# Designs tried in a protein design chat: VHH binders against q96q42r690to885. Part 13

Target 1, 196 residues: q96q42r690to885
Amino acid sequence: GYIASLHELATTERRFYSKLSDIKSQILRPLLSLENLGTTTTVQLLQEVASRFSKLCYLIGQHGASLSSFLHGVKEARSLVILKHSSLFLDSYTEYCTSITNFLVMGGFQLLAKPAIDFLNKNQELLQDLSEVNDENTQLMEILNTLFFLPIRRLHNYAKVLLKLATCFEVASPEYQKLQDSSSCYECLALHLGRK

## First folded at step 4 (VHH)

Design n01 (framework vhh_7z1x_3)
Fold by ESMFold2-Fast, scan of step 4:
Structure n01 (fold): chain B 196 residues (1-196), chain A 123 residues (1-123)
Amino acid sequence: as target 1 above (196 residues)
Amino acid sequence: QVQLVETGGGLVQPGGSLRLSCTASGFTFSSYAMNWVRQAPGKGLEWLSGISGSGGSTSYADSVKGRFTISRDNAKNTLYLQMNSLQPDDTAVYFCAKGGRYFDWLLSYFDYWGQGTQVTVSS
């Protein structure tokens, strides 16, 4: 039902926040603290990725907390930010995905200097765990791509939850159409940005 | 604990009127938007009407606009739905639903529902 789908959204949002927080604290912050990461252009693009990633992580954390608080009967009032009219949330996802795409188009992680590559190789087991890559023979670059494209996978998950919410309403209703439209927006964004 | 209790349903002839009431407890009633939602036999949910916490803003589905009136009495923690010119198509279980602080149903997810009250429109 409607409430059950909102509980699913809250639970998965909290888990996703924890994962992004771990990527930020254990991978991105240490990586960017290295003195020799690569060329000025590569470093600037990676810093942009990290900036957009941090903003997205913060918003996801707020959204998850808001949903959990609301569903447990706490008085804090907050709207459902994943709906398409919540432009701040949608724009944050778009800005992040654009930044990672720009970084990858310019050569991405392959253009990082030796100290950065050495750091990533030392943390390969953690990277593989965080990315949920099952094949132990997966190359570092594929693991990194999977990891930094997790927000795109989350857009697919939002679309799926919004579709479940829509099925609680009559197909001809404005409510069904609005939820379907929001689901389609997240799915289309995910497909546009998830090309490999 | 949060509780919503609907009353006022029943059997009515086409063209008749009914007033539904929903008594709320366990939260600060005036701080939350309230909604009426119905489910006809064999159909999904249909949102009918919403009212802001203060009562200053109301909204209606096209199917009931001009026939139904939503109102609230914050001193009594009670939500109302006045239903006029009832049609057989209005036969449904009617639910009172607590929304968030944002009035727009799309932004106000329904965290608590009442048990519902049956409205039957037939001769």
Scores: ipSAE 0.000, ipTM 0.248, lowest interface PAE 13.3, mean pLDDT 80

Design n02 (framework vhh_7z1x_3)
Fold by ESMFold2-Fast, scan of step 4:
Formats: sequence, C-alpha cells, structure tokens
Structure n02 (fold): chain B 196 residues (1-196), chain A 123 residues (1-123)
Amino acid sequence: as target 1 above (196 residues)
Amino acid sequence: QVQLVETGGGLVQPGGSLRLSCTASGFTFSSYAMNWVRQAPGKGLEWLSGISGSGGSTSYADSVKGRFTISRDNAKNTLYLQMNSLQPDDTAVYFCAKGGRYFDWLEGYFDYWGQGTQVTVSS
C-alpha cells in the first residue's frame, strides 16, 4: 500500500542521491581540478554542468531526508514533500539537462584536453559501474552519455511511484488529483528532456 | 588573502528597495559560486540565494523568490543582491559568502564570509 510505496520512493531516492554524490566527488570534482582541462569556453560549459549537477544532487538529498522524516512522523498525504517541492524539482532537472545538452552540442567531453581524457580513461571501470552499463564493449563517450542522462531515468521513476501512491486514494479526492497531476508533469518533463 | 566586503545596507520603508554589493579580492572571483545569507535579530542564519561562478545558474530560498535578484559582475569582482518589496521581517544583517566550484553553498560549505551589512525595514 501507501506506506510501502512511500518507502520505495525514499529508498530509491537515497540510492540515487548516493550515486550522484559519488559522480560529483569521484568524477566531476577531480576532473575540474585538473590543469589544462581545455579551452576557456569548454571549461566554462563544464563548470556550469557541475554547478547544475551539484544543485540537483542537493535537492535530491533534501527530498530523501524529508521522506525519511515523514515516514517516522505523523502520516499526512497532503504533506508529501515531492508535491510541495515539485517546482524546485522541475526547475533543477530542467536546468541540469539544459546545461549538459549545451556542453554536448559544443563538442562535449571529446573536446577536453589530454589530461582530462586520460583521467576519464583511467576511471572507465568506475564510470561503467556508476552508469550501470554492463556491456564491456561500450565506448567511453557512450558511457559518459548514459551517466550524465541518469536524471531522466529518475524522472520516469518518480512518475511511476506517484501513480502507485494515487491508487491508495479515492478518485474524487484532492490527494488523487494532485498525485496524478504530479505524475503527468514528471513524465512529460522526462519526454521533453529526453528528446534534447 | 581572501576578503569580502558588503555595502549598501540601510534603513528603508516597507515596500521599498535596496541593492547590496559585495566586493571580493584575493581569489579568482569568476571560478567560485557566491551566496547571500542573513541573520535576523535573535534568529539563526538563513541562506537566501546563490549564483555560479559564470553567473549562469542562480537559486533562491522560498522566502525571497520573486522579490530578490542575485547577480554578479566578474570584471569588477562584485556580487549584488537587488531586494524589492521589502517587508519588516527582512530586517537582518546580510552577509556574502564564498562557495565552492560546484555550488557547495547548498551543502552548507562556505569557506569565507564578509563582516555583514545591516538592513532595517521600518516606517
């Protein structure tokens, strides 16, 4: 039921936050600390990606923490954090996906200088593990694309969990309508961002 | 040595506007996120807004979203906070704070702070 679905949301949010934190600490932070990373334009675009990524990571962490607190407190359907913070989530996902798309259309990771490419190749096994790419023949650039578009997969997951939560309420209730509307918003956003 | 100096505070009537400035020195200003934080009398610190090194990314606390605008001029090493529709509960000391390269301010990481500038909203 309701509590089980909310535990699923909280558990998967904590796992996703941990994954994004690992990408930030083990890939983005060391990468941007390298000397001779690339041209000024490429570096600025990558810094923007990192900034938007860090903001998204923070908000996901806050959401996970809020869900855990809610599960241990008085249960109120209307107090679901995802409903209260939907605008922040939509904005942060859109901002991040726009930044990564801008970086990639300007040449992306392929235009980085040798020290950056060497760093990424050295960490290819970690990148595969983080991206959940199991095909050992997958090329570095495809692994990176999979990794940095993981947030779109998460938007689909939000939509699915919100639909499960909605089934716990009467169709005439305000709670049912809010959960259905939120699910539709996340699914539409995922489709829009995925086509970019 | 890193230094941050806030200016532009003062007395303003409810509904009025103020623009705060923060001049930075001792580091490559454009490479770091910058933040505005306030402390009202008898209360704790409240984060208000952050901006990325390039100025391309901004974020706001719900209490100020739509009323305050953060911006920066990297050529002048200056951070700004445009405050509109000021309310009595906006009365506080306002600080600028240096963040990390990755918006670490959202994770509670500020490595340098200014001394603050007083804003008083009263008739």
Scores: ipSAE 0.000, ipTM 0.143, lowest interface PAE 17.1, mean pLDDT 79

Design n03 (framework vhh_7z1x_3)
Fold by ESMFold2-Fast, scan of step 4:
Structure n03 (fold): chain B 196 residues (1-196), chain A 124 residues (1-124)
Amino acid sequence: as target 1 above (196 residues)
Amino acid sequence: QVQLVETGGGLVQPGGSLRLSCTASGFTFSSYAMNWVRQAPGKGLEWLSGISGSGGSTSYADSVKGRFTISRDNAKNTLYLQMNSLQPDDTAVYFCAKGGRYFDWLDSGYFDYWGQGTQVTVSS
């Protein structure tokens, strides 16, 4: 039912936040702390990716907290970000995808200097685990691409959960229509961003 | 601290009338749209009616339009649903629900609190 679907959303959102936090703390922060990462342009693009990734991570964490507060009947419960297809949330996704796409188009991780590539290779097992890549023959660059496009996969999950929530209301109801519209919004964004 | 308490449900004969009340506490009542939603046995949720924070705008589902009237008393923090010409198909648990600050009273992003519901049974 409705509450069960929200619990599923809250659980998976907190789990996803944990994963993004691990990417930020164990991969992005150490990587950007290295000296001689590459050219000035490459470093600036990667810093922009990291900045927008951090903002998105924060918002996902806040959303997970809001869902938990709502489900526990807390007086300060916030609006459910995804149910409103919040412009802040959607804009943050779009900004992040623009930054990662620009970085990849300009040569991406392949343009990083040797110390950075060495760091990534040393942590390839962690990168593979975080990206959920099961093929042991997958190249490092493909693992990195999968990892940094995980937020797009999550947009598909939001769309699916919103459709589940909609089925808790009568088809003729405005609430059903709003949840379905929100689902379509997230699915459309995922398809648009997935085209790179 | 936010609390919604519904009263006024009961057994009524077809063609009869009931008035439901919902007493709100823990938030600035007049700043939020309020809604009535029902769930018939074995069915999903059906939105029935919404009213703006000021009471100046109302909206109704086609199934209840002309029979039900939503109103509010902001001085008493109370929402009402006057139900006339009740039909057996109106048998359901009726919930009051806190809406958003926007003109669309079914802003689902701000549908953050529901009452416990009150049972309405329409039967001869």
Scores: ipSAE 0.000, ipTM 0.103, lowest interface PAE 19.0, mean pLDDT 79

Design n04 (framework vhh_7z1x_3)
Fold by ESMFold2-Fast, scan of step 4:
Structure n04 (fold): chain B 196 residues (1-196), chain A 124 residues (1-124)
Amino acid sequence: as target 1 above (196 residues)
Amino acid sequence: QVQLVETGGGLVQPGGSLRLSCTASGFTFSSYAMNWVRQAPGKGLEWLSGISGSGGSTSYADSVKGRFTISRDNAKNTLYLQMNSLQPDDTAVYFCAKGGRYFDWLSPEGFDYWGQGTQVTVSS
C-alpha cells in the first residue's frame, strides 16, 4: 500500500543519505585536505565533483527528513514526495553527473598525485564497503567508479518507488499521472547518464 | 592567530537588504572555502552558504536560495553575504566560518574556526 511504499522510500533514503555522508566525511574531505593532490586543473575538477556531491547529499537529507516527519504523524503524505515535480532535484543530479563525467574524461582519479593515490589505496577496504563491491579482486579505479556512480543507481530506485506509489491511486487521477511522469523522468535520466 | 571578524549586521524592516562582511587573517585566505552559518534565538546552527577558495563554486541552503548571494575578495581577505528580501525568520546571529580546501554542505561541527558573529534583526 501507499504508506508501506512511503516507509520503504524513507528507510532507503535515510540509508542512502548516511552512505553519501560517510563518503563525503571519510573519503572526499580527507582527500581534498591533502597538500599535493595534483595539477590545478585536476584539483579544480575534483573540487567541482565534491561540491555537486555535497549539494546532492544535502537535498537527499532534506527529502529523508520530510518523509520521516510524515511517517511520525507530523505532515500529510501528499507533501512528502518531493520527487513528483522537483526540477531542483533532477537538476542537481544532472549537475553532479556532468561534474563526475568531466573529471573522469580528463583522466579522473588516475591523474591525482602520489599522496592522493596512496590515501585511496590505504582506504581501499573502506571504499569497497561503501561501494558494496563484494569481489576482493576488483581494482581500485573500478571501486571508485562504482562508488561515485551510486547516485545514478539511486535514480532507478526512485523510478521504481514512484511507480509503486502510482498504483495506489486511480488511473484517472492527477496523482497517478504525476507519479508516472516523475518515474519516467528519473528512469530516462538514469538511462541517459548510465550510457555516457 | 586565525581571526575572523564579521560586520554589517543591524536592524532592518521586512523586505529590506543587508550586506555582511567577514575579514580574515592568520591563514592563506584564497586556499580555503568559506561559509556563512546562522543561529536563531533558541535554535541550533543552520548552514546558509559556502564558497570555494577561488570563488568559482557557490552553494546555498534552500531557505536562502535566490535571496542571498555569497562572494569573496581574495585581494582584501574578505567574505561577503548580500541578503535581499529579508523576512522576520531571518533574525539570527550570523557567523563567518572557515571551511576546508573544498566547499561542501558541511555540518557546522566540521568548521575549525568561527567568527564572533553579527546580529541581524528583521522587524518592523
Scores: ipSAE 0.014, ipTM 0.309, lowest interface PAE 7.6, mean pLDDT 81

Design n05 (framework vhh_7z1x_3)
Fold by ESMFold2-Fast, scan of step 4:
Structure n05 (fold): chain B 196 residues (1-196), chain A 124 residues (1-124)
Amino acid sequence: as target 1 above (196 residues)
Amino acid sequence: QVQLVETGGGLVQPGGSLRLSCTASGFTFSSYAMNWVRQAPGKGLEWLSGISGSGGSTSYADSVKGRFTISRDNAKNTLYLQMNSLQPDDTAVYFCAKGGRYFDWLPSEAFDIWGQGTQVTVSS
């Protein structure tokens, strides 16, 4: 039912926040702290990726906390936090996807200097675990691609949970219409951004 | 010798505009995220806006979104805050704050260095 779907949204949001926080703290922050990281253009594009990623991590963390607070202290009929932040989420996802796409099409991680490549290779097991890539023979660049497109996969998950929430309401209700629209919006965004 | 110097504050009428500047010295400015924060009389610090080291990523508190614009000129080691549609409750001392390397500018992040501040008073 409705409460079960909200708990699913809250639980998966907290887990996703933890994963993004780990990527930021264990991969992006150490990587960008290295000396002799590469050319100014490549480094600047990676800094942009990290900045947009950090913003997404923050917003997802706030959303997870808000959902937990909502479930502990408020009636089911209150507005869902995800819908209040939908515009900010959509803009942040679009900005992030633009930044990672620009970085990757301009050569991506392969154009980083040797110290950065060495760092990524040293942490390949961690990258593989964080990306949920099960094949240990997967190439580093494929692991990194999977890792940095995790936010787009999460948009599909939002759409799915919102659709489950919508089915708990009467089809003619404002709640059903709002949740259905939000689900379609996230799914369309995921498909659009995933094709970049 | 790390130093941050804010300028550009003053008295302005409601609905008016001001541009604040923060000049940085003693560190590699382009390698650090920068922030604007304010403190109204008798109140705590409020984070307003952050910008990445490259200037490519920005974020704003809801209270100033659409009215304030953060920018930076790394060649001049200068951070800016363009403030439009000022209201009496924007009256505060405005500070620039050095963030972490590159992208560490989020509201929840600790700030490394505070400037002396510049007073903004919005009154008729």
Scores: ipSAE 0.000, ipTM 0.240, lowest interface PAE 14.0, mean pLDDT 80

Design n06 (framework vhh_7z1x_3)
Fold by ESMFold2-Fast, scan of step 4:
Structure n06 (fold): chain B 196 residues (1-196), chain A 125 residues (1-125)
Amino acid sequence: as target 1 above (196 residues)
Amino acid sequence: QVQLVETGGGLVQPGGSLRLSCTASGFTFSSYAMNWVRQAPGKGLEWLSGISGSGGSTSYADSVKGRFTISRDNAKNTLYLQMNSLQPDDTAVYFCAKGGRYFDWLEPTGYFDYWGQGTQVTVSS
């Protein structure tokens, strides 16, 4: 039912927040603390990726906390929590995708200096775990691409959950139409940003 | 040697504006996040705002969001804080603080390794 689907959304949002927090604290922060990370331009682009990633992580954390608070209450909400801060959420996704695309277009992780590549290789098991890549023969650059495109994958997940929530309403209802439209919006954004 | 020098503090009436500057030397300014922190009389340090090395990312404490604007001029090795709609509660010593290469949104990146001496801002009628 509806409440069960919202519990699923809350649970997966909290897990996603934890994953992004781990990437931030165990990969991005230590990586950027290294000496001889790369050229000034490469470092600057990676700094913007990390900064936008950090902002997105915070907003996802706030959304997860809000969902959990609502689900432990005694009232039903008629408004979709995920839509209440949609402009900040969508803008943050767009900012993040712009930063990662600029970094990758300029050569991405391959342009990092040896100490940075060595750090990433040393943490390859953690990177595979965080990216949920099962094949241990997967190359570092493929793992990193998977990892840093997780936010776009999460937009697809939002779209799917919204469609699932819609099935709890009659097809002719206003609630069904709003959930269907929201799902389409997140799916279109994911496809658009995935090609950026 | 790393040096940070704040200027622009002073006495201002409630509702007024001030622009603080911090001139940096001794490191590659554009490669490091910079922050503004204040300390009111008898209170602890309060982080106000941070800016990434390139200036492309900024973050603000809720207490100053919409009133203060952080910016930087990397060619001049200078950090700025534009303070508008000042209130008596904004009375404090304002410090610029050097962050790391990693800029964490809403969280300072580790401990600040260098601080300026501070500039006094007093908001009083």
Scores: ipSAE 0.166, ipTM 0.590, lowest interface PAE 5.3, mean pLDDT 84

Design n07 (framework vhh_7z1x_3)
Fold by ESMFold2-Fast, scan of step 4:
Parts: sequence; structure tokens; C-alpha cells
Structure n07 (fold): chain B 196 residues (1-196), chain A 126 residues (1-126)
Amino acid sequence: as target 1 above (196 residues)
Amino acid sequence: QVQLVETGGGLVQPGGSLRLSCTASGFTFSSYAMNWVRQAPGKGLEWLSGISGSGGSTSYADSVKGRFTISRDNAKNTLYLQMNSLQPDDTAVYFCAKGGRYFDWLYDSSGYFDYWGQGTQVTVSS
């Protein structure tokens, strides 16, 4: 039902936030603290990725807290920012995905200098666990691509949960139409930004 | 000042019926979706039912579908919940909750529900 689907959204949002927080603290922050990361252009693109990733992580954390607060009966439930017309949330996803796509188009992680590549290889098991890649033969670059496209995969998850929420309403209802429209919006954004 | 006042709660025997009312003031009632939510002792909030601003669309949680009926009278600024075939596990505080604008009912970036009533206690016991 509706509340069960909201619990699913809240639980998966909190798990996703924890994962993004771990990527930020254990991968991005240490990586960007290294000396001689690569060319000026590559470093600037990666810094842009990290900046947009941090903003998105923050908003996802707030969304998860808002859902949890509402579901546990706190009277002052915070805004649910995932729903259609939340420009801040959609714009942050778009900005992040654009930044990672630009970084990858310009050569991505393969163009990083030796200290950065060494760091990533040292942390390959952690990267694999965080990316949810189960194939032990998967190469580092594919693991990294999977990891940094997790937000796009999460857009697909949002679309699916919104469709589940829609099934709690009559097909002819405005509520059903609005949830369907929102689901389509997140799915279209995911397809447009993914391009993979 | 937005106000939501629930009435109609009380003690009822299993299999019985109750009708809850929620009187709204301080906003254009017909422009907003309205909802019923309950909270059993020691548990979180459970959404039960929603109705569009016009009353043309309704929805129900699986736990109450076929037993509860939501309705509204926009001329009287009143929301109703007709509860039939009540069971002991329906015992809870029942809240009337205002959704976002009719246009933004489920896309509300200011939260799922703007305002809540004080709640009315429903106890189903023999």
C-alpha cells in the first residue's frame, strides 16, 4: 500500500545516502587531497564532479530524514523533495550527471596521474563493494563508471517507487496521473543523463 | 490560521461502525486534497485514505480498502471517514491531514501534509 511504498522509499533512500556519504568520505575526499592528480583540465572536471556529488549527497540525506521523520509521526515533517516540480532536487541530479558525463567524455579516470590511479587500485575492493558489482573480473574503470552512475540508477528506482505509489489510486484519479507523470519525469531524466 | 478539528471517535465493539468528521477552516477547502492517517499505540503513522479537492478521486490503503469510505462536503468544509467492520487492530488515534495544493497534491515540495488535526481516539474492544 501507500505507506509500505513510502517505507520502501525511506529505507532505500537512507541506504543510498549512506553509500554516497561513504563514497564522498572514503574515495572522493582522499582522492582530491592527493598531490599531482593529473592535468589542470582533468583535475578541474573531477573537482566539479566532487562539488556536484557533495550537493546531491546533502539533498538526498535531507530527503531521507524528511521521509523518516514523517513516517515516525513527527508533526513537523520536512519537505519531500523528490516529487515532480522540486527544481532544486532535479537540477542537482542534472548538474551532477552532466559533470560526471563531461569528466568521462574528456577521458575520465584513465587520464588521472599515477598517484590517483595507485590510490584507486589500492581501494578496488571497496570500490567494487560500493558499486554493487558482483563480477570479480570487472576492471577498475568499469567499477568506477558503475559507482559514479549510481545516482542515475537511483532515478530509475524513484520512477519505480512512484509507479508503486500510483497503484494505490484509481487509474482515472488526478493522484494516479500526477504520480505517473512524476515517474515518467524521473525515468526520462535517467535515460537522458545515462546515455549508456 | 489553518484549523482541522476531528470528531466522531469513541469506543465501539468489533464489527461495529463509526463515522469520523473533520471540520476545516482557514483555507480554500475545495482546492486541497484531504487525508486520513492513524497512529496505533507505540507504532508509526499509517496513511489510510485520500480524496481530491473536487471529491472526484479517492484512494485507500490495503488494510482498510472495502471497509472504510472517505468523502467530503465542500459546501460545509467537512471531510468524513465512514468506518465499517471495525476490528481491534483498528484501535488508534485518527488524524485529519491537509495535503498540498490540489494541483500539487502529491508533488508537494513543502511536505506531504501541511497541517494536521489534534486527532480523535477510536477504540475497538468488547
Scores: ipSAE 0.000, ipTM 0.115, lowest interface PAE 16.4, mean pLDDT 78

Design n08 (framework vhh_7z1x_3)
Fold by ESMFold2-Fast, scan of step 4:
Structure n08 (fold): chain B 196 residues (1-196), chain A 128 residues (1-128)
Amino acid sequence: as target 1 above (196 residues)
Amino acid sequence: QVQLVETGGGLVQPGGSLRLSCTASGFTFSSYAMNWVRQAPGKGLEWLSGISGSGGSTSYADSVKGRFTISRDNAKNTLYLQMNSLQPDDTAVYFCAKGGRYFDWLGYESPTGYFDYWGQGTQVTVSS
């Protein structure tokens, strides 16, 4: 039922937050601490990616906390961020995906200086683990792309869970329509951002 | 090359307001997060607020939430801090700092190496 589906959403949101937090602390923070990272332009783009990533991580953490509070009987279901697809949440997703796409289009991780590339190669096993890439023959750049596009995969998961939640309501109900519309919004955003 | 210049400090009575400005030059202002940091007499540095390059995201220390507002004008390369309901404990030198913040469930941490450039600071004194 509805509550069971929200428990699943809360559990996967907490896991996703934990993963993004690990990427932030173990990859982005150490990488940006290197002295010879690249050209000024490349460094600026990567810093923007890191900043947007950190904010998105924070908001996902807050969303997970809100879901847990609701399931503990504290808050109204329709007030959950994902059900209302709040502008702050959607804008933060769009800002992040725009920043990573701009970085990658301008040459991305391949344009980093040798110390940065060496750092990434040294941590390739950790990067594979964090990205959930199971093919050990996968190239570093493909691993990095998979890792930094994990938020887009999460948008597809939001769309799917919203469709599942909709099945708990009568087809003619306003609740059903709102959940269907929200699902379409997240799926549309995922497709649009995936093409950028 | 990179310069950050704070202005707007001064003497203010408890309960009063001040607006601080920071003019940036020597880098692409809109591409960097900007921060306000203060140092009270006899205390260490305290991060107060941060704003993303686009201005779409802001964050605040618990000590200033609801009283201070950070904003920026990218066309003018200027960062602002609107300070309301000032208290004697707000007496400090206020610094503009270039860089970003990392967020967590309960707050945030200054990223290592992110505060590469600081202004000279502007003195704010809250006294009757």
Scores: ipSAE 0.000, ipTM 0.083, lowest interface PAE 18.7, mean pLDDT 78

Design n09 (framework vhh_7z1x_3)
Fold by ESMFold2-Fast, scan of step 4:
Parts: sequence; C-alpha cells; structure tokens
Structure n09 (fold): chain B 196 residues (1-196), chain A 129 residues (1-129)
Amino acid sequence: as target 1 above (196 residues)
Amino acid sequence: QVQLVETGGGLVQPGGSLRLSCTASGFTFSSYAMNWVRQAPGKGLEWLSGISGSGGSTSYADSVKGRFTISRDNAKNTLYLQMNSLQPDDTAVYFCAKGGRYFDWLSYEDSPTGYFDYWGQGTQVTVSS
C-alpha cells in the first residue's frame, strides 16, 4: 500500500543516512586527519570527495527527517524532495559521484601513502560491514569501491520505491504519471553516474 | 458507497458564528484528508481549509485564516468547520470534500483549488442583516 511504501522509504532513508554518517565520522574524517596521506594532488582530490560526501549526507538526513514528519502528520505535506527531484538534491548526487569518479580515475585509493593504507586495513571489518560485502576474501580496494558507490545504488532504490507508489494510483491519473516520471529520472541518473 | 452529509447551515447576522458538520460513510475516514470548499452566488469554487487524516495538520485560505477553524472527530466520522466573525461576503454554499488519495498534497501539488473525488450536497450559509 501507499502508506507502507512511504514507511519503507522513510525507514531505509534513515538507515542510509546513519550509514553515510558513520562513513563520514569513522572513516573519512580520521583518514583526512592523518599526517602522511599521500601526494598533494591525491589529498586535494580526496578532500573534494569528502566535501561532496558531507553535503550529500546532510541532504539525505534532511530528506529522512521530512519523510518522518510527513508520515506523523506533524508538518505540512507540500512535497517530498525525491518526488520533486529537486535540482539541489540531484546536483549534490551528481557532484559527489563526479568527485569520486575523478579520484578513482586519477589512481584513487591505490595512490594513498602507507599510513593511510594501514588505517584502512585496521578498519577493514568496519568497511566491510558498511559496504555490505559478505565475502570475507574481498580485497580492500574492492570494498572501498563498493562503499563509495553506495549513493548510486540508493538512486536505484528511490526509482523502485517511486514505481511502487505509482501503482497506488490509476494509470490515467496525473499522480501516476508524475511518480513514473520521477522514477525514470532517478534511474537515468543512476545509469549515467554508474558508468565506468 | 461514499456518502458525505452536511448540516449546520442557515441564516446568521454579520459578526455571528456557525458550526458546520459533515458526517462521512463508505470509506476509512481517518485515512483521508478532508476539505471545506464554498461557492458564492455567481462565483466559482473557493477552497477554504484542509485537514490531514490524523488531524495533525491543517491549512487555511488567506480569506478565512484566523476566523475559521477546521477539525475532525475520527471516532464519529465527522468533519467540522467553526466559522466566527462572519461577514456578508461569506454567503455561499459550503461543501464537504474528500481528498482524492491518502495525501491530498500529491493530488493538487499545493494547488489552492485542490483535488477532490467526492463532495457533499452542500449547505447554504447566508450572512445578512
């Protein structure tokens, strides 16, 4: 049902926010605080990634709070950020994905200095849990790639939930068309940003 | 079968008060937003107020804000409109209207006219000396 799908969206959005918050506080912030992280270029690219990641995390947190308030009838039900697929939300996703892709193309995590690699290996169990990688034989670099591309996977989840919401409306309705169009928008963005 | 039955209309003096009621049947009342809409003689429909299914959120048109109060009793399947400080310009047929889906904001995208799938017959309110 409609309400059940919105509760699913709210629950998974809060869980996703929690995960991104943990990545920021437990991995990115400590990593960037290390004295010998890598070359100046590598450090600048990683700082750009962290900056865009923090902005995206903030917006996802705001979206989760908005969904919760709407479901409890506390705030005016004007619009949900993902339903209007606001420029700010989509641009933040695009900026983040561009930054991580540029970092990886320029050599990425493989170019980090030994102290940084040692830090990541020390936290491999946490990285594996956060990335939801179940194969314990997975290489560190593969775990990191999976972790930092989680936002792209979340775009697919938005598209799927929007399609579920659309099924609650008549095919000829404006609501059905808007939800279907929004779903298509998020799916197209995910495909564009997910290109290697 | 969805039914909305309005009561409480009548003749009232300027500055007076009236309370309109709308009794709903044929659907899960608490799951749907409810609205009040009016039509003055020779004019189009004017959306006045809306209330969420839980009663936790209310909205008002600028023309009635501070004078009218929307409320609901989900145990009795009844919607209310308390009208205070009535003016001659408030003379109209007042309609109880059901939101088209669980969340009426989705239906009209913050449109002041709203989207309503069922309406009552209307109750006449006349404000005259």
Scores: ipSAE 0.000, ipTM 0.089, lowest interface PAE 19.3, mean pLDDT 78

Design n10 (framework vhh_7z1x_3)
Fold by ESMFold2-Fast, scan of step 4:
Structure n10 (fold): chain B 196 residues (1-196), chain A 126 residues (1-126)
Amino acid sequence: as target 1 above (196 residues)
Amino acid sequence: QVQLVETGGGLVQPGGSLRLSCTASGFTFSSYAMNWVRQAPGKGLEWLSGISGSGGSTSYADSVKGRFTISRDNAKNTLYLQMNSLQPDDTAVYFCAKGGRYFDWLLDYYYGMDVWGQGTQVTVSS
């Protein structure tokens, strides 16, 4: 049922938050601390990606904490962003996806200077683990693309969970309609952003 | 036994303000979400706003967002609706309604509305 589906959502959200936190702390923060990352334009675009990524990570963490608190009977949930498809959450996703797309269109990770590329190659095993890429012969650039597109893939997962939750209600109910509308919102956003 | 009584309605000019109150009795007020709903002459029911049992979460219909503020005082068993920048099309009978205990914050506070007040008339003159 319904509670089991929420437990699954909470568990996967916590795992996803931990993954994004690791990307932020072990990849993005150290990378941006290096001297001579690339051209001024490349560095500015990467800093924008990191800023939007950090904001999104924070919101995902808040959502996971709210779900966990509700399921353990500790607190009334204050922000269940995916169930209400809140504009703040959707806008933060759109801002992040725009920033990564702009970075990639302008040359992306391939235009980083040697010290940055050396850092990423040294951490390739971690990057591969975090990206969930199973083919060990996958090129560094493909691993990085997969890693930084994980938030877009998560939108699709939100849509699927919301559809599953909707099946716990009668088709004629307001609850069914709300969950279906939220699912459609996340699915449309995921398809739109994933096609870019 | 379970009762909701709305007060504070009346006649106001466009651009004016009113504060509606809803006094609850016969149930543990702080355990339930509360809602404001209106019905304009010749029209159906329109949900306006909801608030969680603790008062920590609120939601608004687009038609009133930025103009109306829902609040509650659990010590007084009272729900409020502060209405600002009133327009002629805000003319309606305003009802408070008792919502759900467990799902009000997941979907909408209107989920599980089972007890309604008698309503209070708000008229905004042209």
Scores: ipSAE 0.000, ipTM 0.097, lowest interface PAE 17.2, mean pLDDT 79

Design p01 (framework vhh_7z1x_3)
Fold by ESMFold2-Fast, scan of step 4:
Structure p01 (fold): chain B 196 residues (1-196), chain A 126 residues (1-126)
Amino acid sequence: as target 1 above (196 residues)
Amino acid sequence: QVQLVETGGGLVQPGGSLRLSCTASGFTFSSYAMNWVRQAPGKGLEWLSAISGSGDSTYYADSVKGRFTISRDNAKNTLYLQMNSLQPDDTAVYFCAKGGRYFDWLESPTGYFDYWGQGTQVTVSS
């Protein structure tokens, strides 16, 4: 039902925020604190990734809080779209994905200096857990790629939940059409960002 | 494996005080924010308060600000809620809930959490 789907959205948004916070605090922050991280260009690109990641994390946290506040006040359970398609939220996803793609096409994590590579190898189990990679034979670089593209997977999740919410409305209703259009918007963004 | 156990609920008269405790196990307690949430009979969930893993930051809902105090003892894996000036409207089941490792930049750390205690009943009545 509608309320169950909204609760699922709020719960999964909070879990996603916690995961991004763990990546920020346990991986990105310590990594960037190393003295010999790499070349100037590689370091600058990684700092840009971290900056955009931090901004995205902050906005996802605010979104989770907004979802919770909305659920406390829900009276029109069949007629309200909860996900905002604000330009700030969508732009933050786009800016982050652009930054990680630029970093990766310029050589990415494998061009980092030995101390950084050693740090990442030491934390490989944590990286696997955070990325939800189940195959123990997966290479470090593939784990990192999976981890840092989790926001694109989340866009697909938004689209799926919006589609579930749409089924709670009459096909001829404005609410059904708005939720279908919103779902398509998130899917289109995910596809375009995934091809960069 | 994660367990949260609330204690300290009971019957109090208006204007009275209670201290709730929540004992946590199965995770590194000091690394996670903790929350108090309540549910009055026939009503939805109401977030009350949150505390950072270190205990340095605390947040309160307007309905309890100045009356309730959240605190934690990381050495004992225990979360507390000191409730003063209790009113009949505070009658509810009180839950502790496990938050994330990091909730910086949230205006209010409200949310639906992955691990909750069983709840403890607080009744404020003459």
Scores: ipSAE 0.000, ipTM 0.113, lowest interface PAE 16.2, mean pLDDT 78

